VHH binders against q01730. Designs and how they scored, part 11

Target 1, 276 residues: q01730
Amino acid sequence: SKSLKKLVEESREKNQPEVDMSDRGISSMLDVNGLFSLAHITQLVLSHNKLTTVPPNVAELKNLEVLNFFNNQIEELPTQISSLQKLKHLNLGMNRLNTLPRGFGSSRLLEVLELTYNNLNEHSLPGNFFYLTTLRALYLSDNDFEILPPDIGKLTKLQILSLRDNDLISLPKEIGELTQLKELHIQGNRLTVLPPELGNLDLTGQKQVFKAENNPWVTPIADQFQLGVSHVFEYIRSETYKYLYGRHMQANPEPPKKNNDKSKKISRKPLAAKNK

## First folded at step 21 (VHH)

Design i2
Fold by OpenDDE, look of step 22:
Structure i2 (fold): chain B 276 residues (1-276), chain A 123 residues (1-123)
Amino acid sequence: as target 1 above (276 residues)
Amino acid sequence: QGQLVESGGGLVQPGGSLRLSCADAGFTFDLYAMAWYRQAPGKERELVARITYEGRTRYADSVKGRFTISRDNAKSTLYLQMNSLKPEDTAMYYCAATLWTEPRDLPSEYDYWGQGTRVTVSA
């Protein structure tokens, strides 16, 4: 494999817009000499490394459209990441993020945001997160969300919403405002009911994906799942269900217990002490 | 439910070429990573080639330089151009898809699979 130096040099010399530095054992982006001088690049892949942070220098890469940090150890993002005005795809999956930086929602062109396998919850999102109105795909799977904020409905261009293996106890009614949604992944949560407004969406077609297994559904909903997704949606659209849902919500039932030991998640394991 | 259907397999002589296609995706195709796997009789399923949603490709060493994986998002179709085919390339070829995560090399990590198309390379 080419040295990192060579990759940087080649990119510069040949004006190559794509730089792939995946699986190089990189612990710091600052250690990659000349990386931040590559202002012409539109794609930077740093997946499968050992990054613990992203330096503010990332903002110097002004033309980035794709930035991939998949499977690192990133605990903190700089606010400057939101200054990348051309950024369309940001992959932060399989990291150690417990919060997103202030102003993160200022990315004007972001279409795909991968946040799977982190330590995020509803309090981890900045106040302007849901200003990311250009998002087509939002992946929040394998995090610690108990509640999905109602502002999710503001992401009107969402086609994919993945919430798999969180701690969700409910879905907001505003999910029904996602008229472009094609895929909803909510399996492996603590959901007992679905908001009737979800029925406003078409997630039952051949080109749509609705995954909702491994939830403690109330019996009436569970019975419909046994028949199929189409039956679920027919049911939640019914007046009968709306009535039942209302009553259920008024009763303010206790949330199901968390059954998943998330302590074993890689994102929660202590970082090996740098042997000084 | 996501579906994948492979086509283009058949009998070909050593040194010949085939083009496999995978289509009829019941998911948001352009946001998925895709892969071709193959399984020869009595052998384990092995990765042949993969392509990210961004178009980055990776090949098994055994097919590098001979096979090309590509995708047409507008047609929701994955392709595998196979050139300079060898008898050892004889296998059932499967199309696979995984949601917008980094494609992995393990079959268990893929969400959708086709039924496969048979490729036989024989003199």
Scores: ipSAE 0.711, ipTM 0.854, lowest interface PAE 0.9, mean pLDDT 93
Fold by ESMFold2, look of step 21:
Structure i2 (fold): chain B 276 residues (1-276), chain A 123 residues (1-123)
Amino acid sequence: as target 1 above (276 residues)
Amino acid sequence: QGQLVESGGGLVQPGGSLRLSCADAGFTFDLYAMAWYRQAPGKERELVARITYEGRTRYADSVKGRFTISRDNAKSTLYLQMNSLKPEDTAMYYCAATLWTEPRDLPSEYDYWGQGTRVTVSA
């Protein structure tokens, strides 16, 4: 492997567009001399480091298309992250985010947003989050979502929506507006019923993925899962189910209790001075 | 993506080459990390090579410099070019896929597996 100094110098001298600084023990991007002068780069990987913050200087890397912060200790992002107008892929998985900065939804080209293994919930999203209408994949697995905001329906280009291992008690009817969706991952939640509008989607074909195990489904739905996913979709499209769903939601039943203690997960632990 | 199908295995002399392919019918192939694993008789499956959806590669030490993993997202196909083959490379080779954007390359992190293609390097 090369030193960080050598990686920066080689990129500058050879005009190399892709820089990989993964697994280098980096605790601050500001300590990597010359990093922010690499205005030509289109890809920066800083995965598996010790970052706790991202400096506003990240905006100086104006040509970035891929920015990867997977598996760091980042607790917040600078508002300047959204000024990266060429950004297509942003990986923030396995960090300690409990909010996203205001203006985050103003990124113009974002196609992939990885937020798996953070401390996010529905209140963590800035007001313009759902203006990220270019998204093809949104990964929100292993967060603390209890609901998915109705504005999810604005993300009409989504092909993958992953909500595995959250605390979801319901899905909004607007899920049915995601007509390009090919993969929906909702396993490991607190879901008892499916909105009938999910039936508008074709998630049962050989080129689609629907994962919904480990949810406390009501018996009529659980019985259909035993027969196969196609039977679930046939059932939720039926007039019988639409009526019963309406009665279920009108009753507003108490959600199933949580039994998954996430407080010991590394992304949930506060950064104390003893960890720095 | 439950339809990973490997091909290109066979019998080859030491020092020879083979090119394995793995076809996937999934339309979101370009968003998956893909890997080749192998299993010799009496051994556990071991990583051979992995490529992330961003194109970043990792290789087992035993194959570095001899094997090359690549992907063609337009064809939804993963490749393994194997050069300078040795009898120790004899194994069943498996294609695997995961939705994890940055896998640690533990077999348990891969959700989709092919049935394998056999590579035999004669002594």
Scores: ipSAE 0.576, ipTM 0.785, lowest interface PAE 1.7, mean pLDDT 89

Design i5
Fold by OpenDDE, look of step 22:
Structure i5 (fold): chain B 276 residues (1-276), chain A 123 residues (1-123)
Amino acid sequence: as target 1 above (276 residues)
Amino acid sequence: QGQLVESGGGLVQPGGSLRLSCADAGDTFDFYAMAWYRQAPGKERELVARITYEGRTNYADSVKGRFTISRDNAKSTLYLQMNSLKPEDTAMYYCAATLWTEPRDLPSEYDYWGQGTRVTVSA
């Protein structure tokens, strides 16, 4: 494999817009000499490294459209990441994020946001997160969300929403406002009911994906799941269900217990102390 | 948009083997469903093999048992190992990726395409 230096030099010399530095054992972006001088690049892949932080210098890469940090150890993002106005794809999956930086929602062109396998919850999102109205795909699987904020409905271009293996107690009714949604992954949560408004969506076709297994569904819903997704949607559209749902919500039932020990998540394991 | 680049095509004798590669320059490769398609002269583009982001695979009947699709997420590369090649396998082979978590059946449903690599099986 080419040295990091060579990759940087080649990119500069040949004006190559794409730089792939995946699986190179990189602990700091600052250690990659000349990386931040590559203002011409549109794609940067740093997946499968050992990054713990992203420096503010990332803002110098002003032409980035694709930024991939998959499978690192990133605990903090700089606010400057939102200054990347051309950024369309951001992959932060499989990291150690507990929070997103202030102003993160300022990305104007972001279409795909991958946040799978982090330590995020509803309090981790900045106030302007749902200003990301250009998002087509949002991956939040394997995090610690108990509530999905109602503002999710503001993401009107969303086609894929993945919420797999969180701690969700409910879905907001505003999910029914996502009229372009083609994939919804909500398996492995603590959901007992579905909002009737979900029935406004078409997620039952051959081209659509609706995954909702491994939830403590109430019996009437569980029975429909046994028959198929189409039956589920038919049922939640019914007046009978709307009535039952209303009653259920008024009763304010206790949330199901968290059954998953997430303490073993990679993102929660202590970082091996640098043997000084 | 991720740039897919195919490689590994060439001329091979019947019964021979080739390994195709498709490199992704740095999109969300790890979460994309991907596929190999092929198009023979005068024929429609057809699905050869597909793979989910989790690594589940499916094959066309015509290549089942002979071809193997795989992916290396660390390298952001899709592979097609082709064994026991037949003249009927002669085609332009294309790598495709979709934003969807599940592979699609129609070419039009894929978001990204490579330029293709030519495979010729001839005695």
Scores: ipSAE 0.010, ipTM 0.332, lowest interface PAE 8.6, mean pLDDT 90
Fold by ESMFold2, look of step 21:
Structure i5 (fold): chain B 276 residues (1-276), chain A 123 residues (1-123)
Amino acid sequence: as target 1 above (276 residues)
Amino acid sequence: QGQLVESGGGLVQPGGSLRLSCADAGDTFDFYAMAWYRQAPGKERELVARITYEGRTNYADSVKGRFTISRDNAKSTLYLQMNSLKPEDTAMYYCAATLWTEPRDLPSEYDYWGQGTRVTVSA
C-alpha cells in the first residue's frame, strides 16, 4: 500500500475524491500532513486507527459526504463536526463516546449515523439531536440507554433503528410515529411490555425486520412471540392489550435487574488494553 | 432486509467466466454490507469477497485480480464477476448480508444467507 504522504499527494494532484487511510496506526489527524488541504474530497475513511480526538480542522473538509471513524478510541468530538453540511454518512462505531457535542443536530443532510459500541445514554444526546430529521438509519446498539427519548418520533424518515444490547426498560409511545420504519432491533434489553402504538407500524411483512429476543417479556407477550411476530402485533393492537398495558404502567413495577456485565465491553477498556 | 436469492451459477471450462447475482427481496439493501462465500465439498465455508454499504471491497488472496464484487443499490442486487476460472473455484457460492457496517470475515457475523448457486469448473 501507499504511504500516507503519497495518498495525500495523489488525491491532491489527481483530484481524487475518496481517501482511505484505514488501519494505518494514526493517533492524530494533525500528524497527517496536508490532510486538511484536501477540500475537494467527498469521502474520508479513518477506520481502525488510534484516534482519541477529532480536531476542529475536520470542518475544513467542507465537501465530505462520508466520514468513517469506526474502531478508534475517540472520547469526544469537536462542535465543528456539525459544520460538515454535505455529510450524509457518519460512522463513529466502536469508540469511547459518552456525549455528543452541542449543536450536533445541525447536520442538515445526515442519512446514516452509526454509534454502535460506545458509552452513550439518553443524557448523552444534545438538545437538538432529534433535529436530524433526514436520518434513514440510526444505530445505537451496545450503548447504555435505559430509555429512548420521546423525540425519537421526530425522525420520521427513519427506516432502520437499532437499539440492540442496551439497558432499555421501556419504549416511548412516539415509536409509533416512525411510519417509514422497516427494521426495528430491540433484542437484548430489559423490556417487559411494548407500547400499543408500536402496533401502528408494519413490521411483520417479509420485507421488514423486528428483532426482540432476549427481553424479559411479560407472559402474554412472550406467548405471542412463540406464535410469531405477526401475532405479537395483532395482540398489541387489541383493546385487551391496551387495557393490560395501562394497568402495567399504573402499577409502575420495579424494572428487571440488569443481567449483563459491561466491564469487559471494548468501549470501556483502557486505551492500552483495547489496542493489545 | 429480505430473502437473498443467488443466480448465475453453472458449468464452465477452465479459463471461462461467470457472473453471479444475488437479489434482495427487502427494502433496506443499501444499508447492508454484503459478501460472497463459497464451500467446496468436505471443506469449510470461506470468504470470497465482501463490500461495505459505502462500496469498499476486500478479496480473498486466491481470487484477487480474477473476481470483482459490485453492488447495484437501485436494483437491490449484489454481483460477483468471476473471470479466469479454475477447477479449484468449483463450489457452492453463497450471498450473505449483515447490518454490521465494518464486518470481519467470519460467517457468524452475517445474519442473512441465500440458498446458494453451484459453480462447476470442469477439470
Scores: ipSAE 0.646, ipTM 0.840, lowest interface PAE 1.5, mean pLDDT 90

## First folded at step 22 (VHH)

Design l3
Fold by ESMFold2, look of step 23:
Structure l3 (fold): chain B 276 residues (1-276), chain A 123 residues (1-123)
Amino acid sequence: as target 1 above (276 residues)
Amino acid sequence: QGQLVESGGGLVQPGGSLRLSCADAGFTFDLYAMAWYRQAPGKERELVARITYEGRTRYADSVKGRFTISRDNAKSTLYLQMNSLKPEDTAMYYCAATLYTEPRDLPSEYDYWGQGTRVTVSA
């Protein structure tokens, strides 16, 4: 492998737009001499390192379209991350985030946001988060969401929404506004019922994906899953189900207990253990 | 039947070339990481090459410099250009897809698999 100094030098001298510094034991971006002088680069990969923070200097990389921090120990992001106005893909998966900075939703072109394996919940999202209306894919799997805010319906270009292995007790009716959605992953939650508005979506075709296993579905829904996903969607569109759903919500039943121990999640492990 | 269909396999002499294709008509193809795996008789299925949705590639040591993975997102097609073929490359070749943005390239991480195309390099 080349030294970090050689990688920076080669990018500068050869005007290379893509820089990959994955798996280099980097603890601070500030320790990489000359990194922030590479204003020409459009792609920076820092995956599989030991970063705990991202410095405001990241904003100096003004032409970035792809920024990948997968599998680090990042606990906080600078507000300046949103000034990367050309950013299309941001990967923050497998980190230690419990919040996103104020103004995060100001990114103008973001298409893919990967936040899988963090410590986020619905209170972690800044007020303008749902202004990210250019998003095509949002990965929130393996976090601590108990609800999905109704503002999710503003992300009308969304094609993939992954909420696998959270603590969701409900889905908002606004999920039915995501008419471009092709894939919905809600397996491994605490869901007992589906909003009838989910029936507005076309998720049962050969080119669509609906994953909903490992939820404590009420018996009428569980029975339909045994027959197949298309039966679930036919059922939740029915007047019979709309009545059942109304009665269920009126009864306001106690949500199922949490049954997953999250102390073993990689995002919860001590920082030294994560780098094994 | 999976969503992925491979083509381009066949019989070739040592030193020859083949180009494998894998078509997917899925609407979100460009958001998937894609891979080629192979399995020779009596062997375990092994990674040949992987390309992330961002375009970053990884190759098995045995094929580096000889094989090139690429994708055409507009056509929803994955390719494997195989040059300088050796008898050891004889196997059934499978394309695979995953939503993992950073796969570890274990077969269990791939949700979609093709039926395979056979490549035979004469001994």
Scores: ipSAE 0.671, ipTM 0.838, lowest interface PAE 1.4, mean pLDDT 90
Fold by OpenDDE, look of step 23:
Structure l3 (fold): chain B 276 residues (1-276), chain A 123 residues (1-123)
Amino acid sequence: as target 1 above (276 residues)
Amino acid sequence: QGQLVESGGGLVQPGGSLRLSCADAGFTFDLYAMAWYRQAPGKERELVARITYEGRTRYADSVKGRFTISRDNAKSTLYLQMNSLKPEDTAMYYCAATLYTEPRDLPSEYDYWGQGTRVTVSA
């Protein structure tokens, strides 16, 4: 494989817009000499490295459209990441994020946000997170969300919402406002009921995906799942269900217990002491 | 839901070419990573090529320079152009898709699979 130096040089000399530095054992972006001088690049891939932070210098890469940090050890993001105004795809999957920086929602063109396999919850999101109105895909799977904020409904361009393997105890009614939603992945949560407003969406077609297995559904809903997704949606659209849902919510039942031992999650394991 | 259908397989002579297609996706195709796998008789399923939703490609060493993976998002179709085919390329070829933005190299990491199309390279 080419040295990192050579990659940087080649990119500069040949004006190559794409730089792939995946699986290079990089522990710091600052160690890659000349990386931040590559202002012409539109794609930077740093997946499968050992990054623990992203330096504010990332903002110098002003033309980035794709930034991939998949499978690193990133614990913190700089606020400057939101200054990348051309950014369309941001992959932060499989990291150690427990919070997103202030102003994160200021990305104007962001279409795909991958946050799978982090330590995020509803309190981790900045106040302007849901200003990311250009998002087509939001991946929040394998995090620690107990509540999905109602402001999710503001992401009107969402086509894919993945919430798999969180700790969700409910879905907000505003999920029904996502009129472009084609795929909803909510399997592996603590959901007992679905908001009737979800029935406003068409997730039962041939080009749609609705995955909701491994939830402690109440019996009436579980019975419908046995018949198929179409029956679930038909049921939640019914007046009977609306009534039952109302009663259920009024009763304010205790949330199901968390069954997932997330302590074994790689993102929660101590970072191996840098063998000095 | 999540259906993949392979086509384009067949019998070809060594040195010949085939183009495989994978279509009829029941998911948001342009946001999925895609891959071609193959399985020869008595062998394990192996990755041939993969392409991310961003268009980044990787190839097995055995096919590098001969095969090209590509996608047409407008047609929701994945392609595998196979040139300079060898008898060793004889296998059932499978199309696979995953919602993960970073494709993985293991079959278990893919969410959807086609039924496969057979490629036979023989004199």
Scores: ipSAE 0.508, ipTM 0.779, lowest interface PAE 1.7, mean pLDDT 92

